# Designs tried in a protein design chat: VH-VL binders against f1miw6. Part 43

Target 1, 251 residues: f1miw6
Amino acid sequence: MPHFAKPLLRNIITRNLFNSIKKKQCLQYLQTLRTLQYDGFTTVYFGETDIPESLVTGEDFSDGYYMPTPTWCVVHAGGSQGWVPWKYRMFLRDELCIKQEDNLFFEFCDVVKKAYGKCAIVVKERRRQDATRPKEGKETEAQAHVPSVVNLTSVTCCPEVAKSYGHKLLTLPSPYNYLNPLDSAWSSLKWFIINNRKEFCLQSVDGVYSYQYILFSDLISKGIERINLSKWRTITTKVRRWENYYLGKLS
Key: E = the ipSAE of ESMFold2; O = the ipSAE of OpenDDE; V2 = 0.75 times the mean of E and O plus 0.25 times the DockQ between their complexes.

## First folded at step 13 (VH-VL; framework fv_acasunlimab_arm2)

Design w1 (at its last look DockQ between E and O 0.51; V2 from the best seeds 0.00; counts 0 for: pae E 8.4 > 2)
Fold by OpenDDE, look of step 13:
Structure w1 (fold): chain C 251 residues (1-251), chain A 119 residues (1-119), chain B 110 residues (1-110)
Amino acid sequence: as target 1 above (251 residues)
Amino acid sequence: EVQLVESGGGLVQPGRSLRLSCTASGFTFSDYWMSWVRQAPGKGLEWVGYIYSGGSTYYAASVKGRFTISRDDSKSIAYLQMNSLKTEDTAVYYCARLSSPVDAYFDLWGQGTLVTVSS
Amino acid sequence: DIVMTQSPSSLSASVGDRVTITCQASQDISYYLAWYQQKPGKAPKRLIYDASNLETGVPSRFSASGSGTDYTFTISSLQPEDIATYYCQQYDSLPYSGLTFGGGTKVEIK
């Protein structure tokens, strides 16, 4: 049976593929990625996902009272070798005081160097909300603008830092985010949270106050652990197939 | 029925050219990558090259510069143009389809056509 | 190109025996490996893809495993109809590298 890409993916891919610029960017990304892989770079996907508290608590906001719940950001990395042997980080988005740990990307680069050697570190392109209408200006030769600094919500990824460790930092174009296996991993994590959150709930009945406490760290840890090497293999294999498809189609 | 049929094989002298054809039926030919694989008598399988759905090609080092793969999607035919043939090119040549437009392993094979290069 | 070293080149076993074939890649191919069966005078048939996935309709006595550079194909109980040459094939570095087969393993029955 021809593995029909789920119809949903086809529709999303077809609409975004009409932008010639984005297609070119995708091709360049893929070509660069494959070249690096051929040159012995290990591909590592570095990224973050948002976990709203409502996802953890199961609160149904269907009754129109949108209470903004705190959102947690989980940062981690993975690839064909599974999760990177680096401790994932969790940040609360709304708390002003999260000093961007200026050293987190350094730490990450050091860990992957030790674990895998030279790496192609792939990050998602941040949708610049303010990208005003590109003025119709001159077809300037899309020199592969090595994006200067890619800012994640909690982490700044610097190409120069990556380079200092012998790595290459790559930016995945935003329309092709599905080529990031982390998205599938994050989806799996969120699924796990939804289906298992009750098992991580503690009820405290104090004489005066009853409250429910969720072991959030344990829930996340177990969710991450559940995404084993076999699952990563499946996810990355699927991504690679799509990469090959685009390389063949766009070349 | 989904099938591949090779044709064009035969006896040829060294230095000459030969063109093989692979006719596909039973599937949307234009969506798939096609490949040629050869097998010398009593030897193992050797990948020759492939052509993408977009028309780009890649070849094994042993045939690069001498062999050309092309396709006519309107006719559902893949071709292998072999130039400057050598005795070492003697083999059964198989046309093979990749399992899907995205997969790089083979699921459909022709029966093969024998090419003999002999003086 | 990635070199695939397949072992052994030939083996003879009895009906019901466990047969094991190995394939070693010159570099990490990240599970992008297929196994084929070729009977005499016939085209190859794919049995396994993505290192361990059994093709539809293939008997359960066939299996495969592996990671990194090292992969194994197994017939748990050899049957007379399994007389064939078996090949591994890597497909890791497309489109900048070619597809490569192992040297093949001829399986015979004693």
Scores: ipSAE 0.019, ipTM 0.604, lowest interface PAE 4.5, mean pLDDT 84
Fold by ESMFold2, look of step 13:
Structure w1 (fold): chain C 251 residues (1-251), chain A 119 residues (1-119), chain B 110 residues (1-110)
Amino acid sequence: as target 1 above (251 residues)
Amino acid sequence: EVQLVESGGGLVQPGRSLRLSCTASGFTFSDYWMSWVRQAPGKGLEWVGYIYSGGSTYYAASVKGRFTISRDDSKSIAYLQMNSLKTEDTAVYYCARLSSPVDAYFDLWGQGTLVTVSS
Amino acid sequence: DIVMTQSPSSLSASVGDRVTITCQASQDISYYLAWYQQKPGKAPKRLIYDASNLETGVPSRFSASGSGTDYTFTISSLQPEDIATYYCQQYDSLPYSGLTFGGGTKVEIK
């Protein structure tokens, strides 16, 4: 019995022990989410995952300094109703800023409005790494208000766009990623990839990628199909039980 | 062993106040959400309100502003303060525990205490 | 408040009959629904949670299903000890009226 709950509990304990600011943000998120659910909003989790090419091929490159390891980004959405009836997207991560679709979030908001009516659209807080800060000096005399949080994925998720369709956009606080049922869906997809990738790999000369994208798309499509409505209900029920745990603990 | 016992019911005139108590035993009271549910004679169950383990409270529209739920974790007691009572508040009042600290359905109920509001 | 409309309000059936009770929610409650049995003079007892999951120790003749706004509770073969009033309860809209009950169904044996 503790076996299935252990990873979620471990993530909660590990990521946010004794951080009062993040606990307050989590409580505010949970209260807002429940208010929207009470008001008849359908909850939809919108997000992405990274799939490095090496996960699909399963092979070590003998000449690793020549071969960059490209990472693919899969964008999708789902909830207790299953996957949103919306075509998932697949991008090459290293070209994200160049090839990002300008109106993808508009399309998504229209699709979920038609499918479910008004939605609470939940996205994870994407924390940008700040490896360095300007040192002291003239910066003390310069006043600047810099946005400290960027609510962006591989697509721009604009709150005003969501509002124009009657939706509400929510941000899940970064340390509480385990309260996003999409993360469980992504783990299931990656597990499927690891266990089925041999069926979709070509045994060809290294550096020749004749059918590689087609194989990745087939494998991803099959993995997404494996996560059916019953699996989504299991995932969302588990997440809701731990949401209640924190709502009761922190309230 | 694990039980809830309500007390404080009785006959009261409209416009008056009454406080109900729910004494818990056999479990760690402070871990659980607690709720009050009422049942008018010959009628169905009606949720009244609940209180989180942290003390926040929520109420049904029919009682909001008139009823207050509180808890004393050191004594393992939940309270329902009922002000400005109306004849339609006449019911058996149950105290109920949620199935676990995080589940929103009930697995433990008291026997109920009757509140009669009449002139 | 999420309104739960339960039907029928009462029914009478013979031992061995299949009994069906329905609840309809005023909005999608995403399978967050429990079913309770209340015998005269006793507190309610939960039989089913999360729309379809049978509590441990509850006889297998009890079952339930549903999604969205429409939920169904079934007794496959009514027994004399099943005489009771049955209630559905939704818990989707916490912290607000997330504990709302249906009106109840009184089940009797002829």
Scores: ipSAE 0.022, ipTM 0.547, lowest interface PAE 8.4, mean pLDDT 78
ESMFold2 (binder alone), look of step 13: mean pLDDT 90; pTM 0.905

Design w2 (at its last look DockQ between E and O 0.22; V2 from the best seeds 0.00; counts 0 for: pae E 11.4 > 2, placed apart)
Fold by OpenDDE, look of step 13:
Structure w2 (fold): chain C 251 residues (1-251), chain A 119 residues (1-119), chain B 110 residues (1-110)
Amino acid sequence: as target 1 above (251 residues)
Amino acid sequence: EVQLVESGGGLVQPGRSLRLSCTASGFTFSDYWMSWVRQAPGKGLEWVGYIYSGGSTYYAASVKGRFTISRDDSKSIAYLQMNSLKTEDTAVYYCARLSSPIDAYFDLWGQGTLVTVSS
Amino acid sequence: DIVMTQSPSSLSASVGDRVTITCQASQDISYYLAWYQQKPGKAPKRLIYDASNLETGVPSRFSASGSGTDYTFTISSLQPEDIATYYCQQYDSLPYSGLTFGGGTKVEIK
């Protein structure tokens, strides 16, 4: 049976593939990635996912009262070797004082260096919301502008920092986010949260007030742990197949 | 029926050229990467090269510069042009398809065509 | 190119015996390994892909496992129809490197 890539992925891929610039960026990304892999760099995907509190609590806001619930941001990394032996971080998006832990990316780079040696660190391109209409101007040679800095919500990823540890920082073009295995991992995590949140609920009946607590840290930890090496293998293999497809199609 | 059929094999002298053809049927040829694999008599399998759906090619070091893979999608044919043939090139040459456009292992093979390079 | 070292080159076993073949890669190939069966005078047939996935229609007596550089192919109970040469093939470095086969293992029945 021809393993028909699920029709859903085909439809999403076809619409975004019409931008010649984005195709070129994808090809450049893939070529660079494969070259680095050939040169002995270990590919590590570094990223974040948002977990709304409503996802954890199961509150259905269908009745029109959109109460903005706090959103948690989980930062972690993984690849063909599974989760990076680095402690994932959780941040509250709404807390003004998220002091960008200026040192988090340094810590991460050091950990992956120790664990894997030279790494190709892949991060997602942040959709610049404000990118005004590219003026029709000059076909300037799309030199793959390695962005000087890739800002995650909670972490600043600097190519120079990566380089100082012997790593290479790569940016995955936004239309091709499905080439990041972390997306699948995050989806699995969210699925786990939805289906297991009740098991992590504590009910306290104090004489006057009944409240329900969710062991959120435990829930996230267990969810992450459930994405074992076998699952990572499956996810990364799938991504590699798609990479090959695009390399073959766009070259 | 999904199949690959090789043709063009035969006896050739060293230094000469030979062109093999692989005719594909039963599937959308243009979507797949195609490859050539050879097997010397009594020896193991040796990858020769492949051609991408986009037309780019890659070759084994043993044949690089001498062999060229091409394809005609309109005819559903892959070709192996072999130049400057050597006695060591004597083998059954198989045309093979990757399992899918996104897979890098083979699922479909031709029956092979024998190429003998001898003085 | 990635070198695949396959062992043994040949083996003879009795019907019903467990047969094990190993393939070692010169570098980590991240499970991108296939196993093929080739009968005399025939083209190879794929039995396993992605290191451990059994191809559709292949008998369950065939299995494979491995990780990193080391992979194993197993026939749990050798049958007469299993007389063939078996090959491992890596596809990790595509498209910037070649596909490479192991040297093959000839399986015979005593």
Scores: ipSAE 0.090, ipTM 0.661, lowest interface PAE 2.8, mean pLDDT 85
Fold by ESMFold2, look of step 13:
Structure w2 (fold): chain C 251 residues (1-251), chain A 119 residues (1-119), chain B 110 residues (1-110)
Amino acid sequence: as target 1 above (251 residues)
Amino acid sequence: EVQLVESGGGLVQPGRSLRLSCTASGFTFSDYWMSWVRQAPGKGLEWVGYIYSGGSTYYAASVKGRFTISRDDSKSIAYLQMNSLKTEDTAVYYCARLSSPIDAYFDLWGQGTLVTVSS
Amino acid sequence: DIVMTQSPSSLSASVGDRVTITCQASQDISYYLAWYQQKPGKAPKRLIYDASNLETGVPSRFSASGSGTDYTFTISSLQPEDIATYYCQQYDSLPYSGLTFGGGTKVEIK
């Protein structure tokens, strides 16, 4: 099984996407991560993914008679030891029902402390435009505006909460999302959903059974279970190779 | 035909210099990292160094400061410049292609060229 | 540099014998290990990558396993065409330390 063509193309494209600020952020992230790993911190990736109902129902976007469908957010964590032994969370994320649980990160930090001891908790940087930053040509102040709290869309991740449990919270810079093994896990989950959604959808004479919370939760649970420890080790091994590559390129 | 062909080997006196060439064909040379590996007569394989597609180089301690790897992507050629040669540098020198930027195992080897360093 | 200790340095076995070669790394290399076969007078050929994955076209009598610092390569039933020198090679150290080969194992028919 030769595995040699696809990663080369991504490396070339990634090399072309680097900029001065993001390259420095990536190097700092990688150096900090390696220091924590050397000091005995267990690396845990904490994150979320969006699953629109159209992915489950199979509704065709191409017909042009499309209505916005609800989107579910799944929150989970994992690493080289597999999924964290923690029940993943689901939230409804449509425009009418956006919810965040402030205590969720506190509970997560307690669980991983009991399971693994001190952890390096990695969270992906949230991408957004800063409307106040377009005035780059006029640099009146040297200090940059930085948020004190790292947020997932659905969860507040406070560095001080992590520190209170002996953990360190790290932010993965946004251009380097392929350094997040959770993204590979989420892709595997979505692929499982696409290939198994007919098994979990019931049809009736009037089409009343298109989607149910019980069936959706069961589909998600089975998809997560399919990503076993062996798959997690494969994913994290490839991420580590990318990390080593960028440590060489950015130094 | 996907291949690597080394050239430039021969007999050379200690203290002198020699330049090896590795001509690539059948693949997009600029997309690949290239490496040199040597094998002294009757001995095992020893990595010499590699060059990234972007031109950065890394060397084994035994040759650092004396050997230089370079590449010409327009000609699909990798080079090994060997300066201040010692009798211990006597070996067959292989050019090898790395499988991918992050998987530094060798998936294509040349036939090798013999370098003999003796008085 | 990561030191690769390969053993034995040579062995002699009969056709049909099971042959086992080991490599020990001076530090955890996390499955970043390949195995090569070099027949007399030829360039090396990769048989196995990522510690256990068999390259396409390689006979099924070849296999490998291992983790951490300890890795093994096995020929389940030695054939006359398997006379060669076998090398392990680690690639966990890029780019901050060199690639390294084991010392090689010469396999001969008794």
Scores: ipSAE 0.006, ipTM 0.448, lowest interface PAE 11.4, mean pLDDT 77
ESMFold2 (binder alone), look of step 13: mean pLDDT 90; pTM 0.902

Design w3 (at its last look DockQ between E and O 0.01; V2 from the best seeds 0.00; counts 0 for: pae E 13.0 > 2, placed apart)
Fold by OpenDDE, look of step 13:
Order: structure tokens, then sequence, then C-alpha cells
Structure w3 (fold): chain C 251 residues (1-251), chain A 119 residues (1-119), chain B 110 residues (1-110)
């Protein structure tokens, strides 16, 4: 597992380090994070990952017929303490009516408060696709614009909600997403899915229609469970080392 | 060979200043964080301070305001400037390298240099 | 600064004995702990990092474990060459907190 993360990190570091603004944002993020940690906040990473059905079924679309397969979104949280004792959520992206469960972030904040006390909740910055070319305007003091709201695909994260529970919501700058240990956890989950999906397949015994079912919920649950505390420790330790590297380099 | 060599130790009177040097060889010095650790005679290890690859420094409370760590990457040397020395500063001073540019534990130590502060 | 309380300060044991040293942190240091061996008149040598990882080339009789605030270093079978002072070191709160060592444990042979 350690071998795959090294090349990705090297490639990401080389491409994005050239933007001075992003570097400053990274430094500010890291400084804030460390200050909160020093002040006794528990760091919790809250995020989502997409699991396309093709990943689960193993369908090789190499023959050019891109059939859009449904994509599942898994929402969960973790950190140095392992997975948060919160039930992960799974959403189907293509379902129009996914009523953003307006209360999911509230529930999450309550659970982490009970489990850990005050938390630094870290979420990834959503790549605004359409942000047009910032006009060349005035070096306005990059006041750490705490985004008023960070929207995940399925969940709205509100800093004010976090604050009401005594938490701090932090946004990880997009070029530094690899500083989120959840990415490694999600990669591990996807790896598990790919390698174990056959064990979760049920074949219909009905003589007329040969269809295969996959126990998707069980597959995801087992995949998540496989990422134990020891694995989380390894992942978060690695992330912390990189954080230290950047703090040392950018300070 | 990868090594650190401390120099500049000696006998000094209280209130005086002394500058220690740590010369590094065998590795890319500029990539590593460096630290100073001291050990009073017959006592345990005490962290003094460290310097980042970017040049930022952090110090123990016991030496803050009196000691300054610096580095010259072109010469592969780390320095410890000690001002307003006290008898309690008497110790063997070790230069230590962090295990990697990202790790905050030590893998390489010098032999140490003795600083004696006495009237 | 995080305080590291190391125990015992000294111990004497026979060759072949199991030796255990403990280090307690004043706060949760999340496995960011190293163990060093220092022989008389020598610089410290790292034996363990990240609470339980054995350094390359270190004999397997050395081990460590722990979590949260409580950590343990063990020599399964004490050897004559193991006469030294052992130190724990935390590195949890960089760069806004200093590194701290435990008080040390002097290990002697009876």
Amino acid sequence: as target 1 above (251 residues)
Amino acid sequence: EVQLVESGGGLVQPGRSLRLSCTASGFTFSDYWMSWVRQAPGKGLEWVGYIYSGGSTYYAASVKGRFTISRDDSKSIAYLQMNSLKTEDTAVYYCARFSSPVDAYFDLWGQGTLVTVSS
Amino acid sequence: DIVMTQSPSSLSASVGDRVTITCQASQDISYYLAWYQQKPGKAPKRLIYDASNLETGVPSRFSASGSGTDYTFTISSLQPEDIATYYCQQYDSLPYSGLTFGGGTKVEIK
C-alpha cells in the first residue's frame, strides 16, 4: 500500500506548488489546524467518495461504449482515532430527489461532540468549476474567507452549525487534498471493492433469467471495517509528516 | 559518510556569549530540519531548539530569548548562538538531524561539544 | 510543553531478564513517540519510532507499544551490551510545541 501513494504525491506536489496563493492558503490551513490541535481540538476529517457501479461490477468499458453507470456517494469521517462512531451514509448521485438531508451535518456534529468533545472538522474545498479568471484586481488581504458554507455533493457543511457544537470547520485547499487521510482510506475501500466484489455476488437460481446481484451494502460495510485503527494510525501519521514538511518549507 | 560534527564548545564565564557550529556532511543539508539537544553532566537529554528547512526556528522555554539557531545551507552548517549564558547551561551540546525532511525524530547525532559555564 | 514522565529512573536486572520502561505523556500524543538508547560517553541512538516501529538493524529483543498517553518500551532478554540509559521522546505538536524527552532510565546489569 505505501508504494502507490508516493508517486501520486510527488506528481501533485510538483504541479501545484507553483501558485503562491495556494501555498499561502496551505500554510494558513496548517497553522490553524496545528493551533486548534494545540488548543485541544480533535481533528476529524469529514468527506465523501464516489463509487461508480462499474467499479463494483467490474465492467470493462474499454470497448468505447461508455454507458453511464450509476454512481454511489459514500459519506463518512475519520481521523487518528479511526472511523468516527457515526453511521456512514450512501447516496445515489443520479437520483434527482436526493433531498439533501438537511440534518445530516447536525447529526454528525452532535456525534463527534459526544465522542471527542471539541473538534476541528476538516473538509475538502469543492473545486468551483466555473470560477472565471479572477480579474487582476487589488491584492485584497486574503482574509481567511471561512467559506460561509461548504457543500459536499450530498451534505451541506455549515461553519455556524459546527460552531454551535463547539467545533471548528476547516477547509483543506484543493491542491493539497492528499493531506486528507480520507483519500487514502477511500483508496483502500476502492481497492477492497475491486478485489473482493466476487465474494459478494449472488447468482439467480431462476432458470429463466440469469442475473447477478451484488450485496453492495455488505461490500461497503466490510470494506470500511477493514480499515482498522492501525491503518488509520499509519495514514494519519503519514499525513502529519507531510504537514510538517509543508510547515517547515513554507514558513 | 553521513555525519555531524559539533565545534565551538569550551569554558566561558556567566553572562558571556558562545557560538557553536555543527558541520554536516554526506547528505543534502538544506532538505533537513536540524536540532540542538543538550545534556547536563549526569542528567538527561533536554531539547534546546530546532530550525526548519525554510529557516523558521522554535526554542525551549529555558533558552528562549537567549539562544538563536541559524543555518548556512551553502556551507552545510547549523549554528547555536548562546547569549547571556548561565551556570545551568553547562552541558554537552549535540547537533541532531531529523530522520527525514518530514520526520520529527532524530537519526543522526554529532559527538557533542562540552560547554562549561563557570565563574 | 508536553511533559514526559519516564519510569523507573533506574533499574538493575540480570542477563536474560525482561526489562520494561514506561513513558507517560501529559496529554495524548497520538503515537508520536520515539525511544533512544544512549551508552556512556556516546550520542543517543534511535531504536523505536512512531511508538512501535523498530529501527532497521535493531535487535528484535527490543520492542515498544502504547497509545494515547501511555507507552511502554521492552527488552525481552537483557544482554550485556544493553547497558545504557534509555529515553522516550515525543514529537506530537510541531511546530507550535517543543520536543520533549523523558527523564531517562538507566539500565544496569546485576
Scores: ipSAE 0.238, ipTM 0.697, lowest interface PAE 2.1, mean pLDDT 85
Fold by ESMFold2, look of step 13:
Structure w3 (fold): chain C 251 residues (1-251), chain A 119 residues (1-119), chain B 110 residues (1-110)
Amino acid sequence: as target 1 above (251 residues)
Amino acid sequence: EVQLVESGGGLVQPGRSLRLSCTASGFTFSDYWMSWVRQAPGKGLEWVGYIYSGGSTYYAASVKGRFTISRDDSKSIAYLQMNSLKTEDTAVYYCARFSSPVDAYFDLWGQGTLVTVSS
Amino acid sequence: DIVMTQSPSSLSASVGDRVTITCQASQDISYYLAWYQQKPGKAPKRLIYDASNLETGVPSRFSASGSGTDYTFTISSLQPEDIATYYCQQYDSLPYSGLTFGGGTKVEIK
């Protein structure tokens, strides 16, 4: 075998190993999810999205050249039964210096326990803005280990807190974004904002953050309400079709 | 049968106007937002603009101020009004549907209609 | 706008050859990328969405991968019916700006 084939063969072997790792992670996630569903766990998707201020105001994007603009973080949860009956949370990124993640996730676990009983709580592995890996050392093992802690930018989701309520915390592998119906809900919310922001541009001329937060919260609330139970069932049905497809393809 | 059909293309002189139509069938048109994409002869695909279900529109810089996208949900038709046409607007014009109201890629394309702008 | 740099602009390969096409985005697009096939005289057809997901009915010889700014599209064993131009398209900039396509890669059989 000529020696130049070693670099090509190494590239092929590396690609095959990478695909095998991602396939294994997805299969393990799906098999675990199906087992929990069979055991009577209600599936609930917990997550966050970022909404840049310019999306709400419609301001000229040239502002990004001279000053940074804040982003708003929205935290909510839902599933085939609709939005969890839980007040969504909304933060400016700069307000995340207050450690409220333990209290927030604890409250969430209590609410879903009361509403649905034991839940399989699904969180997305990769966050859009920082692309960080799970915790160092144990989270880099190529074995199909569940990460010790899943961190959103605004909240820490602790598996032991979930377990104390009889829940199970699952991490959705990053390459399979369409397995998260909450991402579809976030996209719908962002499109609602775009289609309705003209009303808030007229009311939010002065740029005061407290005033913008109140008007933004009203726009967000209306956008969330438009994603009703029927739409949630449509979204989660689509996700289940994709889950079955991946189970057939990756098994 | 889920389908998009463009019409209204043809030969037009620079500085004139032309209106394209995109007729949709087989799906609930009012739930989807639509886009126009063009392809100059021998060139690649170029996004022209899109229209949301609520009527808000966004345009590429090359057509902003000259082109207008609109929709008639009762007839399931999207329109592209092209004013002040230039020779560089010569292209096949496609209408395309976003994959779903929450997915931002195109899963349905029309056959295209040719617009030729020449003197 | 997010600029998509696609290469090569054209290629010729034999039946059974492995073909690789790349797209580089001017910024991180977080897997919001689709791949289209356009056969001569026809509208584009989506083959891949979300960087790596194969559309139903698309042959398994097509695949794609990538992350961040760098994405690849592969035909593992080129067939005569794969003569087409292939485009990448990002949708990460929505809704605050437009969609952008790569310049295209014309694939021919020699």
Scores: ipSAE 0.000, ipTM 0.396, lowest interface PAE 13.0, mean pLDDT 76
ESMFold2 (binder alone), look of step 13: mean pLDDT 90; pTM 0.909

